# VH-VL binders against COMM domain-containing protein 3 (commd3): the designs that were tried, part 18

Target 1, 195 residues: COMM domain-containing protein 3 (commd3), of Dictyostelium discoideum (Social amoeba) (q54qk4)
Amino acid sequence: MNLSEDVLKGIETLSDEKLINDSVFKHIIDTCFLVILKKKTESDLFDNKAVSSVDTIALKQTFSAFIVFILESMKINYDQSSISDLLEEHKLSSSRIDFISNYFKEYRVAIRKHLSVTNFHFPHIIDVNWRLDLFMKSNAVEKLNTPVYLINLTTEQEENVKGKVQFAATLDQLQDLVFKLRDAQKQIERSSIKS
Short names: E, the ipSAE of ESMFold2; O, the ipSAE of OpenDDE; V2, 0.75 times the mean of E and O plus 0.25 times the DockQ between their complexes.

## First folded at step 12 (VH-VL; framework fv_olinvacimab)

Design A03 (from Z06 with heavy chain T31Y, light chain D93S; at its last look DockQ between E and O 0.18; V2 from the best seeds 0.00; counts 0 for: pae E 12.9 > 2, placed apart)
Fold by OpenDDE, look of step 12:
Structure A03 (fold): chain C 195 residues (1-195), chain A 118 residues (1-118), chain B 107 residues (1-107)
Amino acid sequence: as target 1 above (195 residues)
Amino acid sequence: QMQLVQSGAEVKKPGASVKLSCKASGYTFTYYYMHWVRQAPGQRLEWMGEINPSKGRTNYNEKFKSRVTITVDKSASTAYMELSSLRSEDTAVYYCARWSFDYAFDIWGQGTLVTVSS
Amino acid sequence: NFMLTQPPSVSVSPGKTARITCRGDNIGSKSVHWYQQRPGQAPVLVMYYDSDRPSGIPERFSGSNSGNTATLTISGVEAGDEADYYCQVWDSSSRYVFGTGTKVTVL
């Protein structure tokens, strides 16, 4: 992952337990994830009394750096091991790495969903499975007693840990989807030729 | 059909250990974290711990960390939970549950009753 | 330790709307999941990530989460909805936390 020097310096700042004590560390990490999800604002970073002991500029830089780190990690669907390795490389303690890893685990899907809506990221589909269900009543299919295809998309969340997207489609819906996918494929091919 | 099938009921004395099993079928066992959750009679659900079946990495509730061990047999698509130094307060139904990053605890075992009595 | 508090019971008449609350400090900043548990049965996921409904769960089930309160709403309540309902979140210190549970009784 290509991170700027400033971002890496920010990450390293999180390893300084004298400058960033455990309380401040946890608060920074928590706030970063919640800001990305638009549940908090940057101003909330300063609401904790513990941060009063930290230089404001340093705090803001560290905050900003870690936001970028999270976003970039999610964009490329960086796995937990790689995240941990990077953090270890930048001298974070095992305890702090574990803490950050847990937050990634918890918020990975939510952040990726959020990014997908903003067209910054798309789910990483690694496999597709399907089966025919002749008698399925699904919220996705309005017609009762109509044969439907159950589609399972397998997504990669981390190394050897997968997510799933499931949906039902009628034959007509599936044909429409295939048509659209083929069209998209052609467009990609055209773009590749022009590049 | 995706399902988790747990081992049968256990009766134990205080101080003993119990090892429960949870066999997964209908999905790729190593693709999802497996968790153990217990429920004492008339009480809320209580998380005990988790394991990544692929890597064998575990996380435990601090309350149980000293007494609980979660393991897997990938070849058998089976997760295990061992609880030692049993107490009467450990009397509960123990559930295994699959964690999906997309759907939280979406599949549960049928539960295993563990009774601890003198 | 992070805690989730639910009302111990909610009574509702058939066809009416039941609302089950889950209270926690700044729970609105967390993702809340809901489980239904009928007597003698294992829990069943009925809502995930605040408001997403699993396949097979009726549309009359809905979820919301803001401030200090998450809510599971069951419209058009049926006899089969009688069960215990648990909210659940992840917390950095407490890990996976379940609510105290709410018994929904259909009158």
Scores: ipSAE 0.027, ipTM 0.586, lowest interface PAE 5.1, mean pLDDT 87
Fold by ESMFold2, look of step 12:
Structure A03 (fold): chain C 195 residues (1-195), chain A 118 residues (1-118), chain B 107 residues (1-107)
Amino acid sequence: as target 1 above (195 residues)
Amino acid sequence: QMQLVQSGAEVKKPGASVKLSCKASGYTFTYYYMHWVRQAPGQRLEWMGEINPSKGRTNYNEKFKSRVTITVDKSASTAYMELSSLRSEDTAVYYCARWSFDYAFDIWGQGTLVTVSS
Amino acid sequence: NFMLTQPPSVSVSPGKTARITCRGDNIGSKSVHWYQQRPGQAPVLVMYYDSDRPSGIPERFSGSNSGNTATLTISGVEAGDEADYYCQVWDSSSRYVFGTGTKVTVL
């Protein structure tokens, strides 16, 4: 498994039983798994009396790191023994490793299914429209009008399931976006021909 | 073919100990937790404990924690369960079972009958 | 401790539908697995993660789980379906919990 140093440091924070007592630890693990499954939200992390003793920034960093750990484990199909070995390498106690392992046992297939559905139904861009927008000068201060393009992408994940992505871009940013998209398409074409 | 083959039936007196074996074949033994589950006559399945075969870590049902010991021999792909201070209510069929994250308890041994009689 | 209760028995005529319930407090938030045990034999997995079938289990077996009840449904029951059926969950306090068991009788 290839995790960044920041993610590994966040995971090692779960080994600090003075900072993260057992009640806080169990809450963090439970919330991480259920947030991935859309059964809880990040606000549920903070809505527990046990976590009031922990610095909010450290709590969020540990939470985020463990979510990355779960998702990366699913991506590479990391087995139960390998998960346990990694956590031991990063100083977690056997009791905490066993608690985490039990959550993997409970939720691994459900999370994999959830991730497979999400990956299978990517929104496709079916329409693009845009308008040029100009900022008018103010009465007190003379300002140059700055052309900004408001870009609307209409997406479709399934027939009649539509979405919108909206952003603003300067002409230079729009040209760079178009160049990057053309370059990405050429790379995809090379990969398909190479096969 | 993936299989779990358990040791034969045993008859014990109250106060004795029993040690059962469960030999795995057809899969990588250290990749999956091994469990022991018992079933008294006419009763439900009852989880006793588990072991991580790679590192030897165990978890036990609190009901049995003082009397049960689960171990492995990695080179023989074999798990063991020892139950001490036997009582007549320990008369049951004892199963080993593999837990898979993907498929739950997907492989079970044939069961070992342990009879505890006065 | 987390508890799973099942009806002790269900009688069903051949070709009809058997419904085996498994009740637990907020069981819908858990993954439910089901095992079939024929007399004198080891349990066999017949459903996992609420509604998935292992290889070799016919499509007439299906499962659902919501609220306080999970259900294993056997459509078009056959004599070979006569067995005990157990639901099972993992719980953070009680660990691996099996239901009380349901004897399905095909008459």
Scores: ipSAE 0.000, ipTM 0.508, lowest interface PAE 12.9, mean pLDDT 81
ESMFold2 (binder alone), look of step 12: mean pLDDT 95; pTM 0.961

Design A04 (from Z06 with heavy chain S54Y, light chain D93S; at its last look DockQ between E and O 0.07; V2 from the best seeds 0.00; counts 0 for: pae E 9.6 > 2, placed apart)
Fold by OpenDDE, look of step 12:
Structure A04 (fold): chain C 195 residues (1-195), chain A 118 residues (1-118), chain B 107 residues (1-107)
Amino acid sequence: as target 1 above (195 residues)
Amino acid sequence: QMQLVQSGAEVKKPGASVKLSCKASGYTFTTYYMHWVRQAPGQRLEWMGEINPYKGRTNYNEKFKSRVTITVDKSASTAYMELSSLRSEDTAVYYCARWSFDYAFDIWGQGTLVTVSS
Amino acid sequence: NFMLTQPPSVSVSPGKTARITCRGDNIGSKSVHWYQQRPGQAPVLVMYYDSDRPSGIPERFSGSNSGNTATLTISGVEAGDEADYYCQVWDSSSRYVFGTGTKVTVL
């Protein structure tokens, strides 16, 4: 997952237990998820006595960064292992990783549904390119070399703002994707006829 | 087909320990939390704990935290649950269950009966 | 500790509608999942995220969640629907919480 340096820095800030104590940490995480679900507002971030000890700018940056992290994770349907790895890489404690993981487990479906309904969170695909690579996947037992396709989607976030989504897929996975896309297309056609 | 297959029934005396196994197949074992849930006769389902099979991190129900240990063997795609200091009240069917981000507890083992009797 | 309360039993005639309630403080703000358990069998997921139905579950199963009550509704009840039903949520303090269970009897 391609996250900006600012987002990654925000995530790292969450690892600083001196700057962000456990109470503040939990509050930030809770507020981020609930803001995404429109159950709270950004102003609610400051509605806690514990946050008074944290620099306001730092708090806002961390908050914003983590929201982006959640949203991006949801867009690409990031799995629990990948989420945990990323958080570990940025030196969050096991306790804090577990805390965040639990929130993802609770709110993942709700957030994804919300994003699917709101066209504002999904970029438009404007171009697709691909290349064939030899991918080496290491597991606990064996290293497997499997040919995979690297797919690059060029997206438009805003007018004249281009983004990129990259993922790897085997031939079988691509075939499955095509099948699902065709199915989706058929469903759209059916819905159009009934309207 | 995705499935969880558990070890066989156990009979134990009070004070003993029991270790149950749950073998996963048909999906990537390390990408889903594995949970243990028990059910005493005529009682409701009770969550015992979970493990991240990839990192080995665990969370336990406070009720069992002092007596329960959940582990995994990634190479065997198998999760384990050990319960110590068994009591008669621990007589129950024990289930392993996969947690899916999309579908909650979508896959369950067949259950393992543990009987604790003097 | 967060608690979920269900009626112990619901009786329904074939072809009629059964409603199973799950009560909890502000449960409407949580995601509720439902499981069916037939005698001697493991639980089976029949509803997730309040109202989403897994593949293979008939359309006559539906779910709702608001305020302090979640409801699993089974329309056109069949003999095969006789089972125990459990609601389940995640709570920050209690973790994974199951309801007390409801035995549905088809008369």
Scores: ipSAE 0.020, ipTM 0.574, lowest interface PAE 6.1, mean pLDDT 87
Fold by ESMFold2, look of step 12:
Structure A04 (fold): chain C 195 residues (1-195), chain A 118 residues (1-118), chain B 107 residues (1-107)
Amino acid sequence: as target 1 above (195 residues)
Amino acid sequence: QMQLVQSGAEVKKPGASVKLSCKASGYTFTTYYMHWVRQAPGQRLEWMGEINPYKGRTNYNEKFKSRVTITVDKSASTAYMELSSLRSEDTAVYYCARWSFDYAFDIWGQGTLVTVSS
Amino acid sequence: NFMLTQPPSVSVSPGKTARITCRGDNIGSKSVHWYQQRPGQAPVLVMYYDSDRPSGIPERFSGSNSGNTATLTISGVEAGDEADYYCQVWDSSSRYVFGTGTKVTVL
């Protein structure tokens, strides 16, 4: 797991019992997990009077850092021993580590399902196929034939995890898609190249 | 599919060392901790240690900490376990196993028998 | 150090129910995983996080965990279920702990 130093500092703030008492700590952890599940928003972090005495910048940094920690732990299948060791290395007490571990136990399935639905990880395209097809459109007034291209993208999310994306596009829509992709490529190149 | 294939059986004398291998295939080797677990004849499974294959961080069972070394070769998707100062009590089948956050020890190697005899 | 104790053996007739217990101090606050091991073979995961089944494990396998006891239940026992069964937890001091094992014999 590669966590930035800002993220690690934000996690370590959860160890400071004077700044983050147990009530505030439990609220932060609960809110982080529920925000990931879209059951709460960032404003719910501040909708607890105990947190109003905590520095707002520090609170937001810790909240954001812990959300990143949850998401990265789920992405790399960080085991409970490794989560515990990382949190202990950053000075969290055993009771706080146990509390966090219980939240991972309770919410792991729901978070995994939610991440799958939102497609937070983008598969990369490894193959493309197309064919021209004819669609018959008719109504009581007139008959219309609309040529379309059926596009198949073969994707790979992880080694041996294949997927397919299929859509239909008219020639004009396909040309627009190609134009937009080329423009995005040029923007990436300009961001990387200096005169 | 997903598979862990271990090196073959070994016979050693007391005081020697043994280094076992565990080759992973069918999944992204660096995103799951690799563990070593042993089982003496007729006894329970006993956890020996773990390694993060990406960063190389290890944790060991205190019982073995002075004698066990777990390493990886990322380019070969292979984990290794070396046990030194072998004793007759180290006669066991040694397993590698992948830990999944979602599924616990969901993939096990076939096991490697190490026999330590005088 | 955290300890998990299982009965050494359980005998069950085909079609009946086997219940395999795993005892530990306040084990109900931990996640319990279960492995099946046939003689000369590697363990196979049959239950994880107390009561979740891996793909390919039949619905007749179920699990529970509360208080000081976790239980793996195999209903409609078949000859193919004859094996050793181990419970396992993670503990912050002992790390990965396995139970003493239970041999299930199908008459």
Scores: ipSAE 0.006, ipTM 0.532, lowest interface PAE 9.6, mean pLDDT 81
ESMFold2 (binder alone), look of step 12: mean pLDDT 95; pTM 0.959

Design A05 (from Z06 with light chain H33N D93S; at its last look DockQ between E and O 0.72; V2 from the best seeds 0.00; counts 0 for: pae E 8.3 > 2)
Fold by ESMFold2, look of step 12:
Structure A05 (fold): chain C 195 residues (1-195), chain A 118 residues (1-118), chain B 107 residues (1-107)
Amino acid sequence: as target 1 above (195 residues)
Amino acid sequence: QMQLVQSGAEVKKPGASVKLSCKASGYTFTTYYMHWVRQAPGQRLEWMGEINPSKGRTNYNEKFKSRVTITVDKSASTAYMELSSLRSEDTAVYYCARWSFDYAFDIWGQGTLVTVSS
Amino acid sequence: NFMLTQPPSVSVSPGKTARITCRGDNIGSKSVNWYQQRPGQAPVLVMYYDSDRPSGIPERFSGSNSGNTATLTISGVEAGDEADYYCQVWDSSSRYVFGTGTKVTVL
């Protein structure tokens, strides 16, 4: 499995039962799986009274990390034992591991069928919108003193089907993302030159 | 090459306990969940419980939860199932089965007949 | 409480096709596995993910799953196919659920 440190931290955040109580936890897991199946949208994550007690940026980062975890697990065919062992190593309780494992059992085949049937078309980014948010006055933690950018990507598939990708990032995370995208572009250019 | 070999048939009286073994060979024992499934005479298969052999974490069918205990010995690549407070209705063939990466029971033991009679 | 129902028996002449149904409420949203159990023997996996064959299972075994019905199809039936057949799913409330079983008799 090749998960970034940020993804692993987001998964481990699901072990913090003071920050993520059981109601919030179950809502996050349910929404992650159903968003992949296109039965829910990311807005459904925020349209729940239980999540109002959780910082919006932390909630979104944990949600995004767990979506990556699901998709990577499916890509490498990560088995039930390996999923359970990984979650235990990142301090999730037995009850939370069991809940996640049940969702994999319930939805693994549907996700496989959905990804195979959709004939994986890479969406094109056609627009970028962003805004700067500061959490200094509204945050529960006084030590968080950095700006956070909310990024909206508008996408279009080859059949003119519109989509939207939203995420939150600090300036350092955005710089790292830009650096990694430039590196990926260079690798694609080198592959094209070989042909 | 890959196989599960179970302990021999048992005859028990009501109220006793039985402990069955299931020895795995030809694969990495700790990477696959092990399950116990029983079949009473002329009846369908019935799931009893599972264990993650790496961590020892178990889940049981609520029907049996108060009476069943599943354990492993990692060094011997062996799973065990103990059923207590036996009744005549517990007369069945007991199978161990491996849960595969494709989410199916792909390897089964040969079965162990447990007969509960006075 | 999730239930899987199968016909008790299916009779088929050698070389013909047997169709074994497994009925469950919205079973088409689940992954269906099939097991063959010959008399006095342990079950053997013959189909998983609705329609995928394990290594060593001949191509004459096929499967489908839609709506409330999953089907195991055995074409070119041989005497050695005479067995009990069980469907199985995982369900979040009932966990590992096996069907009622179908005895396939080769006439």
Scores: ipSAE 0.035, ipTM 0.597, lowest interface PAE 8.3, mean pLDDT 83
Fold by OpenDDE, look of step 12:
Structure A05 (fold): chain C 195 residues (1-195), chain A 118 residues (1-118), chain B 107 residues (1-107)
Amino acid sequence: as target 1 above (195 residues)
Amino acid sequence: QMQLVQSGAEVKKPGASVKLSCKASGYTFTTYYMHWVRQAPGQRLEWMGEINPSKGRTNYNEKFKSRVTITVDKSASTAYMELSSLRSEDTAVYYCARWSFDYAFDIWGQGTLVTVSS
Amino acid sequence: NFMLTQPPSVSVSPGKTARITCRGDNIGSKSVNWYQQRPGQAPVLVMYYDSDRPSGIPERFSGSNSGNTATLTISGVEAGDEADYYCQVWDSSSRYVFGTGTKVTVL
């Protein structure tokens, strides 16, 4: 499974019992699965008193990383042993691995079904806004302040049900995105002419 | 062909231990969890425990946790189940079963009868 | 402890439809698997994820799961369908749970 270094680092953060105690760990895992199933929102991650002691950025990164992990695992129909092995490689305890494994057992089918349905029912982008911001990459050795664009997409899935997608991108990343979007647009136009 | 082949029938006295084997073939042994499930005469299937063959990690039914040990020999693609302190109530057919990608027991051994009698 | 309850027996005539129920609290939120066990044989998976058929299982086998009841349906029952059938789920407290089993008799 091809997971980014950031995702793997986020998974590894789940192994840090000092930073992420058992209560926080369970809450993160539970919230991730339920967010994917649209039973909870990302905001629910912060509603638990247990997370008050955890750095907000670290928590968000860990949350996002694990979401990606779940989704990728489901996408490739990752087997139980491989999931466990990956988690073990990233130093999670047997107890935590078992906990995560159990959640996969519980929610795997539901997630698969949900993903299959959502592939056909993506929300529509109804508005786009952006702002320039500064992103501080803190490395142990170098603090680099790189300007980044914060992009906000307003989406609509159902009538009067609005969502927001927020992401950060460098100028180069945005250019790449624009290129891909233009390409997609052309393809849509071509398809429309053939219909 | 994917299959699980188990060791032969066992007769044991109360208090003794029994160790059963389950040899896997036709698939990558380390990729799938192996489970042990037993069935007493006329009774329903009962899960005993599981093992990740790649790492040797196990989970047990609490009912058997103090008496059951599941192990693997990766080189032989074989899983083992040892049950100690045998009782008459342990008389049953014991199955090994593979847990598939789709979270079901898709391959079963032929079963091993263990009889515990004085 | 999570429990699955099945009727002890179901009798059906050849060519007719057999329905085997599996009841559990909010079982509809779980994934149900079904196993066929002929006398003196090991169980065979006949249904997984509520309604998916393994390769080799005839289309006359179907499954559903909602509310508190999962159902295995066997249409056009044949003599070879005579067996014990077990439902199975995973539960957070009990882990792998099997139903009480249903003996299907073909009359």
Scores: ipSAE 0.023, ipTM 0.648, lowest interface PAE 4.4, mean pLDDT 88
ESMFold2 (binder alone), look of step 12: mean pLDDT 95; pTM 0.961

Design A06 (from Z06 with heavy chain T30K K55G, light chain S92K D93S; at its last look DockQ between E and O 0.02; V2 from the best seeds 0.00; counts 0 for: pae E 17.0 > 2, placed apart)
Fold by OpenDDE, look of step 12:
Structure A06 (fold): chain C 195 residues (1-195), chain A 118 residues (1-118), chain B 107 residues (1-107)
Amino acid sequence: as target 1 above (195 residues)
Amino acid sequence: QMQLVQSGAEVKKPGASVKLSCKASGYTFKTYYMHWVRQAPGQRLEWMGEINPSGGRTNYNEKFKSRVTITVDKSASTAYMELSSLRSEDTAVYYCARWSFDYAFDIWGQGTLVTVSS
Amino acid sequence: NFMLTQPPSVSVSPGKTARITCRGDNIGSKSVHWYQQRPGQAPVLVMYYDSDRPSGIPERFSGSNSGNTATLTISGVEAGDEADYYCQVWDKSSRYVFGTGTKVTVL
């Protein structure tokens, strides 16, 4: 199976019992499967007291990596032995491998069926528009009337099927977003080079 | 043709151990988990344990965990099941069965009768 | 422990339809497999994932699963269909669970 280095690293993170204790581990695995099946959302990953001790970025990366792993495994109809071997190779304990295997046994058919009728590909951003607007932001101390940027993203899921995502951001928020996007881009580039 | 061929019938005394074999042919041995399932006379099928032939990782029914050991010889495409501390209640036909990709037992051995008697 | 309950026996005349039930708590949320076992023989998979039929199994065999009951249906029953039938599921607690078995007798 052709998994990116980032995905494999995410899987390896699941083997770190100090960073990811059993409670967090189980929660991550459960949430991944249920998110794929549209029973939960990504936000549910953080709705657990156990994850409060885990770095948010690490948690998100691990979560995302494992989702990709699940989806790819199902896409290529990866067999149980191969799944187990891959997890063993990345140093997961026997108990954790068994736990993951059980989830595959339980949800494999459902996920495959879901994949057959749904597209798990995210829409592509094909256009970006923005305008400046004025918004009043009120906090406990003061009211601020600060400029806000309205951002419109045009997306394409399928050929000639367009969507739109709209959001508002202050200059600072927008700068933060740009920074994060650039960072993500760099990480993707690095991953591509190493794979 | 995909098939599993098991070792012959065994007669054992209480307290003894028995080791059965299951040779696979006609498919990639390492790809599918191998299981052992037994059936006492007139009783339902009972799962005993499984093994990943690729890495040798096992899971057992808690009922048998202390007495059962499942192993494989990859070079011989053969799985083994050893049951110790035999009791009369262990008298049964023992089956090996492949766990298919679709999570079902699609290939079975012919079964091995193990008789435990004083 | 997760349990599967089947009727001990089902009698059917040749050409008629036999229905074998398998009951378990919320079994409809599980995948049910069925095995045929003729006297003195090993089990044979006759249905998997509720309603999928293995190659070589006649179309007169069908399966369904909903609520607390899975059903194996054999239409146009033949003498060769006389056997024990077992349902089976995977359970997170009990792992691989087989039903109590149903003896189908062709009259």
Scores: ipSAE 0.277, ipTM 0.704, lowest interface PAE 1.9, mean pLDDT 89
Fold by ESMFold2, look of step 12:
Order: sequence, then C-alpha cells, then structure tokens
Structure A06 (fold): chain C 195 residues (1-195), chain A 118 residues (1-118), chain B 107 residues (1-107)
Amino acid sequence: as target 1 above (195 residues)
Amino acid sequence: QMQLVQSGAEVKKPGASVKLSCKASGYTFKTYYMHWVRQAPGQRLEWMGEINPSGGRTNYNEKFKSRVTITVDKSASTAYMELSSLRSEDTAVYYCARWSFDYAFDIWGQGTLVTVSS
Amino acid sequence: NFMLTQPPSVSVSPGKTARITCRGDNIGSKSVHWYQQRPGQAPVLVMYYDSDRPSGIPERFSGSNSGNTATLTISGVEAGDEADYYCQVWDKSSRYVFGTGTKVTVL
C-alpha cells in the first residue's frame, strides 16, 4: 500500500483520543464510508454537534486522509489482518481498530460493487485559483501557526460539462502536488491549464 | 433553517460605544468564521473583521483595528461586535455574515442600523 | 492593496440581458462571489466561485472570470432583478474585498 505522509499523519490523528473523542471518531468513520457510497456528502461531516469541538481544517484533513485510506485498501484488496496491523502500528486502540474493521466488513462488498460499476474518467483541469489563510490550533498542548491554502480547480469533462474541485493544503502539500503535477505533465505533453 | 438574527437599531452620541449581537441557529456555530460587514448610507459593503469561533482568534480591517472588538459566546451561538469612540461617519447598517469555504458569505443577518448623531 | 471596481449603474429593458462587470488586477486568478442587495434588505449570495449558482437562483444568472474582468450576466431580466450587485474576492493582502457596487435598473 503506497500511502503519503499526509495520509499516515491523518490516520495517526485518529488515535489521539484527547483531540478526537469517541463521538467524533465514530462520526468521521461513518461519514467516510457513506460518502464513498454516495449516501452522504462532505457537508454531512459538519452537520453533527459532536464535531463542533474540532477545528474545521483539522477535521477536513483527517476525513480526507481516511477516505484515501479506505480507497487504497480496497484497491489493493487488503485483508482485515493487514488493515488491523497498519492501524495498530499507527497507535489506534483495540476498540477503534475493531470499530473500523466492522465498517469494512459491513460495507466492503457494497464499496467494491460501487467502484467496479463506475466508469472512471478524470475531468480535465482548465483553471486553478488559490488563497492563503492562517489558523492556529490549540489543545492541552499549543501548536504553531499552520498556514493553509484553499485551492480551487475548475474542471471539464467530455460534452463540455464543467465542475470545480476545492481542497485545503499546507505549503508542504502544495509543493508535493506541484512536483507530482510536473511529473504527470511530462508524461502527457498536453496543456490547457491557466495559472 | 440556517439563520443569523441581529440585535435592534441603536442611536448613539459621538464618543460612545455600541455592542451588537448576532445569534446563529440551524448550523454548527463554531465550525464557521463569523464576520462583520458595514454599509454606510449609499455606499458599498465594507469588511470590518472576522472571528474563528472555535479558538476565538480575530482578524480586523486595519481601518477599525483600534476601535473594534469581535467576540463570541459559544454556548449561546452568538457573536458580538463592539465599536468604540463612535463618530458620525460610523452611521451605517452593520451586518454579520457567515463565511463558508464551500459557499462564501452564504448567510447574512438582517442588519442593525447604528445612528451616531449629536 | 487589491481593489475591485464596478460600473455605478446598468439600465436594461425587461427581457434583455444585463452584464455587470467587476475589474481587478489579475482577478482571473481569484474566485469571485456575487451578492444581490434589494432596497432595504441584506445581501443575498447569487453566484460563488465565479460561475456556481446557489440553490434557488435561476439559470438565467451566470458568471465568468478571466484576465482582469469578472462578469455577472443576467439574461431575460425581470423587474425583480432590480437591485444593487456586489462582487467580492479574498486577497491575502487586503483580506475580504467588495466591489464598488452596480445598481441594476429595469426600465
């Protein structure tokens, strides 16, 4: 399984029971699985009193990391032992590992069917916009300012269908994204992207 | 029904202070930045400042920074804006507005008229 | 110091198209949001991220943003569209910037 540093950090964040209490944890896991199945949207993550105690940026980053984790584990057909071992290596408690494992057992087949039926075409990126904001996170332990960029990608699929992709990223995440995009561009040699 | 309900109109003398309230309902109050925006008669909207209700941190427009204080009461889902050393130029309608990364300023309060007169 | 300028007014006949411009230096690199303010009322979001419509806003409202100009277009103008319209961006130096406003008058 090839997980980025950010995904692994997001998984470890779910182990911090002081920052992510059990109610928040269960809501994050439930929402991740149901969003993949198109039964909920990302906005449903914020529509719960339990998550109001967690900073919005941190919540969204953890949520996104766990979605990537689910999708990668399904892509590789990770068995339950491999999932449990990885979660234990990243400091999740036995009860949280069991909770996640039960969701995989319950929804694994439905997710696999959903992914197999979907004809997957990447939308073309035709524009990008961004802005910077600054958030400070405080808990029992104080942390540094963590600047975040809001990235907006304007996309276009066949038949002139337009869309937007929005996400938040730190400077480090942006630099990694730019590096990966340059590598992908060398492979494709096609350009229609604004700055 | 997501809603912002503001306190009633105020009449003040120059040099006084005013404290306005903005009560949120129908959404998770501490998940979204709250802003204050004012509009003098016949003029454009002017951003005054913002607060992150989760941590209470504020950013102010430099024009108002020495006179404006934005606070929240999370238990009451209410934001406040206090403007001190009032001048006649502060006569305006004051709005609170929620910022959403997904939808920009998608929810506005009804506005509060503050009149500063001799 | 990022500034957004709009024409002070636009007059349009019913059924015709109103085009409201918002000019800023390289505004095409920013996301532009639009608000409608009817007389005596609070602003209402009518377009966000250049061209996305909130629920309840008719398809005759559309938006574009390129180069130094963003445009809100209202086709098939109706009397109920008579209002002030403001563009808005976020900028790292100037923070939340509103345009000068455009009064749309339906004659």
Scores: ipSAE 0.007, ipTM 0.434, lowest interface PAE 17.0, mean pLDDT 80
ESMFold2 (binder alone), look of step 12: mean pLDDT 95; pTM 0.961

